# Ledger of designs, part 22: VHH binders against Bifunctional chorismate mutase/prephenate dehydratase (pheA)

Target 1, 371 residues: Bifunctional chorismate mutase/prephenate dehydratase (pheA), of Buchnera aphidicola subsp. Baizongia pistaciae (q89ae5)
Amino acid sequence: MTLKNALLAFRNAINILDKNLINLLAKRKQLSLNIAHTKVKNNYPVRDIEREQMLLKNLTILGEKHFLNKKYIESLFSIILEDSVLTQKKWIKKYNLNKYKLEKISFLGSFGSYSHLAAQKYAKKHSKILTDKIYKNFSDVITSVEQQQSTYAILPIENQSSGLIIEVYKLLQKTPLFIIGNIYIHANHCLLAKKYTPILKIQKIYSHIQPFKQCSKFISLFPNWKLSNTTSTSEAIQHVAKENDNTIAALGNESYGELNKLEVIAKNISNKRNNITQFIILAQKKTYITNKKTHLKTIILISKKNENCEKIIRNILHKNKITLLKLKYYVTSKVLLEKIFFIEIENIYCIKHILKQFTIEIKCIKILGCF
Below, E stands for the ipSAE of ESMFold2; O stands for the ipSAE of OpenDDE; V2 stands for 0.75 times the mean of E and O plus 0.25 times the DockQ between their complexes.

## First folded at step 8 (VHH; framework vhh_7d4b_2)

Design W5 (from T3 with S30D S54E K65E; at its last look DockQ between E and O 0.02; V2 from the best seeds 0.00; counts 0 for: pae O 14.1 > 2, placed apart)
Fold by OpenDDE, look of step 8:
Structure W5 (fold): chain B 371 residues (1-371), chain A 121 residues (1-121)
Amino acid sequence: as target 1 above (371 residues)
Amino acid sequence: QVQLVESGGGVVQPGRSLRLSCAASGFTFDDYSMGWYRQAPGKQRELVASISSEGDYTNYADSVEGRFTISRDNSKNTMYLQMNSLKPEDTAVYYCARGYSWGDEYYMDVWGQGTQVTVSS
């Protein structure tokens, strides 16, 4: 290995470590926010000097065990602690100003999941302080809001590569909740495995079903791979991380992989480049604040045995001068020729009246949301 | 011809039960949501209960929740309303209707002739 190559390798390794440090700091920050929540609820002070001193002492000792300079460790963690305190103060101040009860947002996955990222993005966009509630399946996510355990649910509905997430649409047909917003996230899947795992040694890969679909071309290059379904990409990553097996891998988020000490074996393995996932936010109707602005309406239509259903839908919309923004569909039964349509239209005051025109061969018509 | 025919109405004492039936013909029954409405004298017609095409989702008016049960047998093209613990205020003409769900609302396009339910001591 040339000196140049060696240096490059070391530099890359350092870059990876730096990323991991950032991820760890981010996780720590999240925990500090959780602590802030707890402190507010229990009227505890933000600053605990005794605890901080003890923590620093312990960390310096730990640093010494790793041959790190005491002053260096002390300095570094002093900065980290101060940042934590500031974060808590800022949060508390904001909390007090908004007199808002802590609202919860439910999603599938764990820290670092795409859903988590989407939830954070939504909170930021709307200047909300939300507490994350993590669930293992989409149904429980929705149920949490239905039962008023959480205010919001965030769910993926469409990906540029794999198309509609049918499981979520099935749930949307049944839930009384409404879509109140959407978030777009770039979903860049990676193949993640234990350190130094050769790709050719992989025998089994873990993932949610959606990433499998989204990465089908890549996966097809390895016909001997066994596919194992998990409830989320985060779960897949965690599973691989916990196992002492260098023949397994997971599809998922690079950042979360790194957090779990997995290495990226392959990047950009999605069928389409710039893979974007659309997330929706669900809430109870009463929580929806309708601003006087032009709202969008999302509608689902179910039709059985009519090949011309799309044409009929389009014609009705056109006749009534309704602007169609988006129309997607999936086949629920090939035998029955049943299709479910996801339609986004411009909000019109008389939409309910117009929808009465959908009477023939329509199994179900439902307003999913207006935002 | 699309048709809905109600049956099972009658006069009962308070606290008793009745079971209404709605027989559907002239259309694919399992493609449509169905519902029961009632109209008391001098009052507007109101939703009593609704059921999805597959029977997996039901909705009830607050006034009948816990007392009434809507169901359907798609193999028989029939919808039912089990009415328990009947009250005088339940007295009305009950109508079967074909429709579809729209969010938490239902739209109906076909109606039966209605069946009289009278609850009196």
Scores: ipSAE 0.000, ipTM 0.202, lowest interface PAE 14.1, mean pLDDT 83
Fold by ESMFold2, look of step 8:
Structure W5 (fold): chain B 371 residues (1-371), chain A 121 residues (1-121)
Amino acid sequence: as target 1 above (371 residues)
Amino acid sequence: QVQLVESGGGVVQPGRSLRLSCAASGFTFDDYSMGWYRQAPGKQRELVASISSEGDYTNYADSVEGRFTISRDNSKNTMYLQMNSLKPEDTAVYYCARGYSWGDEYYMDVWGQGTQVTVSS
């Protein structure tokens, strides 16, 4: 029982107590954040002087009963209370800034659809927090941005298996909105479950009715599976993620499953081959922002009654040494030989001269975007 | 006043043909994809065929591929389903639908009342 051994024992005991004190202070700080949330909703002030004074009085009385100095307790809890007020003020200031900065993005689809995933990918790519606005037709999606109810619209323009989404291109001809970006989504449905879930133990599958139909060939290989419809693929994925049950799985997109910490049990289970859909982002021209000064992409709409139009387009681009990135068209009249062309070119800073040349030789041209 | 009206259904013997029509009104027909769906007794409604707004892309359920042909005449605001080599399994109420489709995604917002097709001897 030496003095050094006794001192070490007391120091260890104090260290344990200090860890407990830190844990209690952390818990108290978290409750202060919850209080800040409540105060914002009820429009209460952060500081309540009368409550603080009563709390200090009660704590000093309690401390004296335990032989702790009144001034010591008052000083200690004054520091704790001031930290609480500061924490609440900081949180409320950040909450108000984020509330006023939140922008909206409109799309056709449902929660968990590929359009929704494209919106999320766009938001992440550009470090934005966006509120989703879901519509049942493309016209309303575009109108929401034209009327400034939303900042962005995201729309599909091409799918590898079905080609151009002509309905969207028809709207692009009429809208003053500007294309400010592209997003590509690989359409693949996956079977998703909690980690270490054997496929043979699965008894029940959750999803929206659309993925069930899109994966019907794969599902038919497991006739014992019970199918349960949900209002969205995200609801299905969240349900499976919440449940402590290794007999259930969801059908949905790999990215959304991984976001919810589910494992991919099976890939490439859609009836059709995995497929890429190109989405564009539309905004008012005043919202247009680019970080690049060179190598921009320009998307141009060309409407013309001319069988030679494609040749003219290619000749102008070749003569000016401009890279043609994409050329697509659809036929509007087979009898009148009418076509609508959509081209994407690599933009250079002399583009004004080249656009003038396009206008002279083709006449019916509209710039859809440059990004 | 958006409306879809199906016609051309009836009772037919196996192996015969029927042609369904869907007359559209109250909207710009050329701006939408169209589809035919069917619902057999005791079963869920299923896609039979879809067609893009200009008719350049069509898609068929595996069970009807090669036998059914979807088409549209935008000048008449009408969509058609030519059903050849009919089987008893094709017996269902057939619905016309308006919306958008691409790849294997389908978003239909307007439906017709349906027309009965019965294939029996």
Scores: ipSAE 0.495, ipTM 0.812, lowest interface PAE 2.0, mean pLDDT 82
ESMFold2 (binder alone), look of step 8: mean pLDDT 86; pTM 0.863

Design W6 (from T3 with S52R N59D K65E; at its last look DockQ between E and O 0.26; V2 from the best seeds 0.00; counts 0 for: pae E 2.3 > 2)
Fold by OpenDDE, look of step 8:
Structure W6 (fold): chain B 371 residues (1-371), chain A 121 residues (1-121)
Amino acid sequence: as target 1 above (371 residues)
Amino acid sequence: QVQLVESGGGVVQPGRSLRLSCAASGFTFSDYSMGWYRQAPGKQRELVASIRSSGDYTDYADSVEGRFTISRDNSKNTMYLQMNSLKPEDTAVYYCARGYSWGDEYYMDVWGQGTQVTVSS
């Protein structure tokens, strides 16, 4: 075989492979559209950075096994992923133009989290869209609305196990935004696995450390299970979805499991059945609160330095015949005897007048919202 | 500039104690939950302990529960990790992190450079 003939043969072979690569890319693109459809249906954001990073990591490892350069693989699949994202965005944009006002919701957390679930629930209910931007702190979430990047912000304010989320209350003292609603989410962990996985065949479970602790009673029923820590429940679920192993499972929320085509093997496996997180929705007042809506309640935040602050607050409300719906407080300083009160009262038109009665040792008093 | 700086790491024998410190600057320390993470060679970074902004709530990994104590002094903008009864498996780089935590959710946005803890005979 002449050198020329050999080269020709190899070149032809490469051409065949290139054609196959194109076909595979086309198929992948189609799958990305299917993903877009699923995301829209379930109000998931287009971009999942965590997923992307994990995917790239796995692909680089796989590449190394085939003696491919890590940077090369990273570069190649980064391009592929970007194309996928763009494809999804275009499709979703087209889809939403007809159905949804492009009002974005910002929230803190990773995809698949209960915070995400809260945001998703609200978005679905109100025909809104979740932001694709991943926020890492509450301040940025709020700022996104203040700067009109998003229309709504969803933030947790209370969890039944850990109590009030004081970080949010502190931000609420400063922000010009208003609470326009609330959402309650039950943090019900599920055991998730591939379809038709018998629970007795499970050998290893993946989760963040916290859900492991929260589901310790359930897990104790299966002493042979190996526990593997992940950085998040979403990562755990994704891992199980990827490995095509019927002997592994993940702890997480049902919705994200479903999105990843996992089946719920067990429900309500948390030690505490009533792990509820209360979320609030923040928005600019002018966008939501119309003078025509009869508000059912007013939420007030009061920061005061005094041991008898609660009593004083209650007395003032009582004297003014205001119905107290909810009163929560958090001690911010034991030394200074400073407390932050979160008060929900029946909506009263003269609330401003009543608030003036709170004069002594008040660090902050603010109407957070009426809805 | 927001910064976290860990200190107190070192080499110790099994059964000994170390106390890590994390000095925070550039932000209102008392507004944030804080946490300690660790990463051993070849392993993923894992949560060791977390503490809420006021210090009224703490959480620990099972592997360190009863041995480690997380605390904070908001007046000094410092978080601590008292590590008692150290084991070889505690060998890792320990990282301080700023973030938020409630229930089953943990979000960290700022990290320190880390401090090495080595437990060896």
Scores: ipSAE 0.436, ipTM 0.771, lowest interface PAE 1.1, mean pLDDT 85
Fold by ESMFold2, look of step 8:
Structure W6 (fold): chain B 371 residues (1-371), chain A 121 residues (1-121)
Amino acid sequence: as target 1 above (371 residues)
Amino acid sequence: QVQLVESGGGVVQPGRSLRLSCAASGFTFSDYSMGWYRQAPGKQRELVASIRSSGDYTDYADSVEGRFTISRDNSKNTMYLQMNSLKPEDTAVYYCARGYSWGDEYYMDVWGQGTQVTVSS
């Protein structure tokens, strides 16, 4: 009676636990797919024997602490690791077979630049694998999408410390491309080293040339440091993590440093601290398919030749109960009192009615995006 | 073709002033940020000053701030660098550059051939 009920209760608890185990294994498998994506981008091999051996060692130690047999844990995680390798290999094989159909994202920048990070953030946010195409000027970036050489362009439009990037806004006035999203990037370079590395013991810093320039004021406080260029911030971090040397450090991203078991020795060391750059994504209208009934924001360009334009814009938005998220302008002629306004508004279902009212009150309007 | 030509370099005594000019041709000058860079022997090229396309934002290296003034005249397709209170450590080849800048990111794609500035007594 009592024994039978207790056994049934334990069996039900085990069933619930088994469901949780399956869910955790599924989540782990999904992370293996994310790892495959990263390895393809950096040409890393799928199998990392040193990583696998360290993981197994740590897990058997942890398992024995919890009364689990060493050989049992080793066998279990060997199976899990082999599935992870197989999953990654299958994903990479499919990726390579579809290489001719890979979408491209164009930007001005370099490896490790904030434009590069913005492109990666956009790709991850939208579960895309994109080929980076780096150009030397904004016009070529936009032209690459207009001529369908690339699917997306990513361009900065505003930096918190230096204001509007007018060169981009001038191109936006002329291009038929549609803004389909935005990405915000924070300047957050860190000095990274192995645990228990005193800053006064550091003698050599590794990084890409861009972070060295961006942190030059901080670096100047330590004139004895030797600077070594690497091809990427990722390479610099991996080099410091691999070496058994407490006199070296890297400049790079905090999150990647933590993944490689490095300690943040100094944070927010960029010359222009806590600075945010807003990037937009441009695409051909036909590549933007809206399945959403609600968009979050609309970006509008208004070309106006009088002083009343800002008041008119604010009045129209107020009358329609539309939240103004951002209003910026730049002066095209001080003599003629000419300005070009860029506004972000909260997008609502009835944007068509608001556009008609804008047309009545303001005659030079271009919708840049609705997303 | 796209061209940047520096002028105004020379030999000056410490404490004196010098003005550099950069004449631009072959492109729409007002569509670009411009910069002055310098390179002393045995050192890497460094930013001295930059100016946005409209002229309403300028940025300076700490070593020259308060002494140097960057300006541009978009009607003449010319950028200038007024260099006051010159020091021997300002001795370098000065380069005019065209490109884009925002925050502390600088992307220059066209360079002049440079003009020598020598500060010595």
Scores: ipSAE 0.463, ipTM 0.802, lowest interface PAE 2.3, mean pLDDT 81
ESMFold2 (binder alone), look of step 8: mean pLDDT 85; pTM 0.862

## First folded at step 9 (VHH; framework vhh_7d4b_2)

Design X1 (from W6 with Y107W; at its last look DockQ between E and O 0.16; V2 from the best seeds 0.00; counts 0 for: pae E 6.2 > 2, placed apart)
Fold by OpenDDE, look of step 9:
Parts: structure tokens; C-alpha cells; sequence
Structure X1 (fold): chain B 371 residues (1-371), chain A 121 residues (1-121)
């Protein structure tokens, strides 16, 4: 191997490492943003000097183990930390400037509910900080957005076990709001207890009646467990968290358990692993139907006294080579033979033409959203 | 005003039947899921049965499944609970509730005053 070749090889190797360093720094920056988000939500200061000092100390020690100069490591990570702080400050500043425009998200439920989880997931997905607004009914949830009190509304529309949430569909027929997205939440129940609780020491478990049913197979493995009903899964978790008892546990979602400083003792304990609830996000924002972008399109079709409505829908879609993603319906009147169809289709070229065909063939159609 | 009023409670012997009714007023009854809850002395309130707005889906507590039947007549704004083969353990105040239910979630926002059911020999 010529000296030149060896040098080239080493240089290439360094280039690869440099690329990796950049990637790592990018990842770190992303984490810093996540931290900023968390800090703002919890009113934590951006800078923790003690933590920073400790971190630098530890990194220096680690560097020494790798025969790196202490001052070099300290200097390098000081720069990295400062960049992190600046990144966080910049983000927070932007957040505060927009604080007056804090977007609110409305949903039915309580802290720790699946709707809450959906809201959190949505916020995270879109890198938004949203203020949660809890209401007691779906109508108020929607109204809050209609009246511009909230920017977003989250509503469940379908659950894999219980089916369509007809109450929401009825509201969707009337609201001027648009669907701008969807969130899927897996109802994965966990067994939650205080830290270091052995499963075999559990004597009593708390939950709503429904999770007990949904986890019946798992529970059957522990015949000595006493079951105690609570009004909600959240209540069960809170109860366990408040009690100074290491022999009790709750069934609930992992996220809320974590919020209450409970540990997951068992995961995926539901009889059905795919208990999924579909949530939709409503907003005032008009979605434009474009032929250029692939979107999901949600349409409610109302057919009065027409038993062939589904056939008509399917035929139109088939003739136009439109992919049907979802078709659901519910009967509004058995006497009148009225059905409401919820249709999800892929947005394709000439979608406007297809919609016109629907309008011709079907008396009432409402586009709920394209996203 | 939104109101739920229970009726049909009483004292019965074990093995007998009772039918509870819940009359709803002040809202569109057909738009809401409904449920029956009960609370025995010293115990927490528990779900007994629930029914969706359309009546197409019902859910029961294990303890009452096969014995109790929840139904509704949207034309009459009334929900029912047929309780058969009553046991002493069924003794409680039974409450009618309005709300929503899907999957493992039940959200009730309106409650009746309750009706006493006593099963004793």
C-alpha cells in the first residue's frame, strides 16, 4: 500500500466519522427541542447550571478514559451545550411570542383519557404546543372551535370493538368545521403499580369495568386477585398512586401511569391487541381539494329512501378507479330506509369530477375534509 | 332543563324481576348514549349496563350479564333496565346516566336522582 493510498484511506475514514458527528449533533439538537417543549409545559427553566456542570464533568472524565485532552472535551461540549441552550431559548421565545396565540385543543374527557392521549399525539406530530380544553360533551367540543375559542377539536369516530360513534357523525353532519387530520390510538392496557411491585404480590387491582373485561384472559392467570371497580381508568391509577400500598395495581394506559409515577408491571394485557380508536381533528380551516396532492378525503353521503346507495357509491368509485379506503354507514331511519355513509377515499386526479358525479347521483353529500 | 328521572325500584325477593325506567327530558335523547349505574352502601358506584344512542350496542357488567337487559325507546325518551333473577348482591341505588361510550371509555355528564332496589328474603 503506497503512502498515498494509506493517507487517502485514513482521510476517507475521517470524513465518514465527521459525517457521523454531524448526524449525532443533529439528533442532539432535536432532543434539545423536545426538552424545550417539555420544559415549557412544566415551567422548568431552560438553564440548569448545576446539571450543565455535572454533565461537563462527566464528559471530561469519559474523554480522559479515551485519552482525549480534558480542555479539549470541555471546550467542545461547552460549545455544544451553549448551542443547545440557544436553541431552546430561541424556540421558547418564539413560543412566548405566540403565547397570545396559544392554540387550544378541545376534547371530551379527562387527563389521561384516550382523547387526551390523542391530543398529545397530534400536538407532538405537528410540533405544536396546545392548551388542552376539556368539555363534558361532544357538542361543546365542536362548538368551542366554531366559536373560535379553540383552534382544534379532537373527536373519536370509530373504535374497533364498539364500532362507529354515531353521536359524532351526527354532529359532523351539521358542523361547518373540516377534518384536517386523524389520529389512531391503541387502547393498550397495562398493569400499573408502584415501583418495584412484584406481580405476584399484587392482591387487588383497580379499574373501570370495561378494562377488566378487556383484560379478562390476563386477569384469569391470577385468580386470587380482587377486582375493584372505579368510575374511570384514570381514577384507578390515581388511587393506586395515592395509596401507600405495594399490593395493589391499576389497569390503564402507560402514559397516565407514568404521569402518576407508576411502573408498568405488565404490558399488552388486553385480550385483543388491536383495540384501536380513530380520532379526527376538526378545525375551521378550509381544505382545498387539489388534484396534485394525495390526500385522504372524508365524505358523508346521505341517501333518502334509496337501498342502492352503497352500490351507486361503489360503482362511481370503481368506474373512476378511485381507491376506497373506508366505507361505513349507519341507518338513521329504518322506516324511511335512510342511511348515512362515511367514505374515505384517496385523492386522485379529477377528484372534482368524481364529486360532481356523486352530487348528481346522490342528493346530499358533504365533504368533511381532505388531509 | 336537562333531567333524568328513574322509576321502578322497590323491594323484591331473590329470584324476582324488576323493571327500571329512566325518563329523559330537556335534550335530544336519541343523540346520547345512556347507562345504568348502581351504588351499594359502602361501595363505589359501578357501571351496570350501557346502551348507545342508536341502541345497536349494549354493554353489561359481568355480574349482571345474562340477567339484566338494557333497552331504550327513543320515541318515548325512555331507557329501561329489565332485571331478572335478582340477587341480594344487586341491592343498591340505581342511577340513570346520560353520556357517551366507545371502546373502553364511558363519559357520563348527567345523572338521575337514583332509585332504590332492595333484594331481600
Amino acid sequence: as target 1 above (371 residues)
Amino acid sequence: QVQLVESGGGVVQPGRSLRLSCAASGFTFSDYSMGWYRQAPGKQRELVASIRSSGDYTDYADSVEGRFTISRDNSKNTMYLQMNSLKPEDTAVYYCARGYSWGDEYWMDVWGQGTQVTVSS
Scores: ipSAE 0.598, ipTM 0.853, lowest interface PAE 0.9, mean pLDDT 87
Fold by ESMFold2, look of step 9:
Structure X1 (fold): chain B 371 residues (1-371), chain A 121 residues (1-121)
Amino acid sequence: as target 1 above (371 residues)
Amino acid sequence: QVQLVESGGGVVQPGRSLRLSCAASGFTFSDYSMGWYRQAPGKQRELVASIRSSGDYTDYADSVEGRFTISRDNSKNTMYLQMNSLKPEDTAVYYCARGYSWGDEYWMDVWGQGTQVTVSS
């Protein structure tokens, strides 16, 4: 009875200590979450093995001073440290998923492609956090916004060397979406190879036919190089990254090369002018022309089967003193002499009147955007 | 449903010509850029030539420029590759592809089964 009461008292004391231990572990876990917040903001890795081993060593020394077995302390704190790493990894994964749930931007391409870079540039320009949605064709990109699966689409419309991207303009004729902005991307060709690859050791270069042509002056400095054509610059980079070969290199995008752990051996190696691609951003939200913004840029599609359509367009713009910023067209039928015109104008104060004149004289017009 | 079917391959002697055809079905042909690719034994698949949807821009690999001509007939849903002055190194399986191209970007999403071209004495 007296022994029984003493045992109960000790058991109650142990229960109190166990409650305190749980409370301390909970406090430690909360600090671990605060550390995860800091690591995300500074791009630090979650796991620091050297820090963990130093901490464990210090704790075993402390434990021995308090008459606790070294192997016991090592085991105990190894479990606590692994839980801390796991907790931080789970939190960071959830944080990253939630960061991209709110709005989505759709494009054709891959991670590191120029379309991806254009999407990132748009997001930064407008202080937005957007989730990337990659599709295999332009029609699906546009449909994703029409069906409200994504908020924005980004599509190329013109490239300096190859001209209008007709496939996109054909989709613009059909879609109710509006152009709400544009982004320009300059091609940035880099020579990329595995780390510690001397340029003189390189024997074979992988890339598209176009970068080989655009960098031919630089390539001529190394007459021993063999050129191997690939289906894309992304494929060239992936091939060089995958092969365990320090005599090969790729021509391609710097960002994608660095993501594949390749080193930039040479940068900005194009012969002449950087090749510029213009991208547009599509959305459902319609832009209203207001007095709050001067010199709005309006993009108009005009389809016309008559030979004199360009003269009519220029006459209407001249009479209304409207600045023609850009006039482009493509031929839909050489036999029928049909053209599709894409016109960019600066206009704040008479767009409705001009639209009426276009409708009367031409009949087939569509406002593609105003921004 | 979407299909690309190559034809016109065969065995020829060096210096001779072949004309490859690619018949397209199941999609609006004039909405896409097209390309010819080839893969020789032990080598990676490479772009030979590309042509944009209207036919007004073409591009060629250096190894075939001046010898090969890509063309398309949007009314017949067919792309062609005229291969002149054939060399043994042109021996490969030739593939038709559809997709999009601009600048140095080539995004092909549909491929044919390929047709063998062998240039040998």
Scores: ipSAE 0.486, ipTM 0.811, lowest interface PAE 2.1, mean pLDDT 82
ESMFold2 (binder alone), look of step 9: mean pLDDT 86; pTM 0.870
ESMFold2, look of step 11: ipSAE 0.166; ipTM 0.643
ESMFold2 (binder alone), look of step 11: mean pLDDT 86; pTM 0.870
OpenDDE, look of step 11: ipSAE 0.449; ipTM 0.785

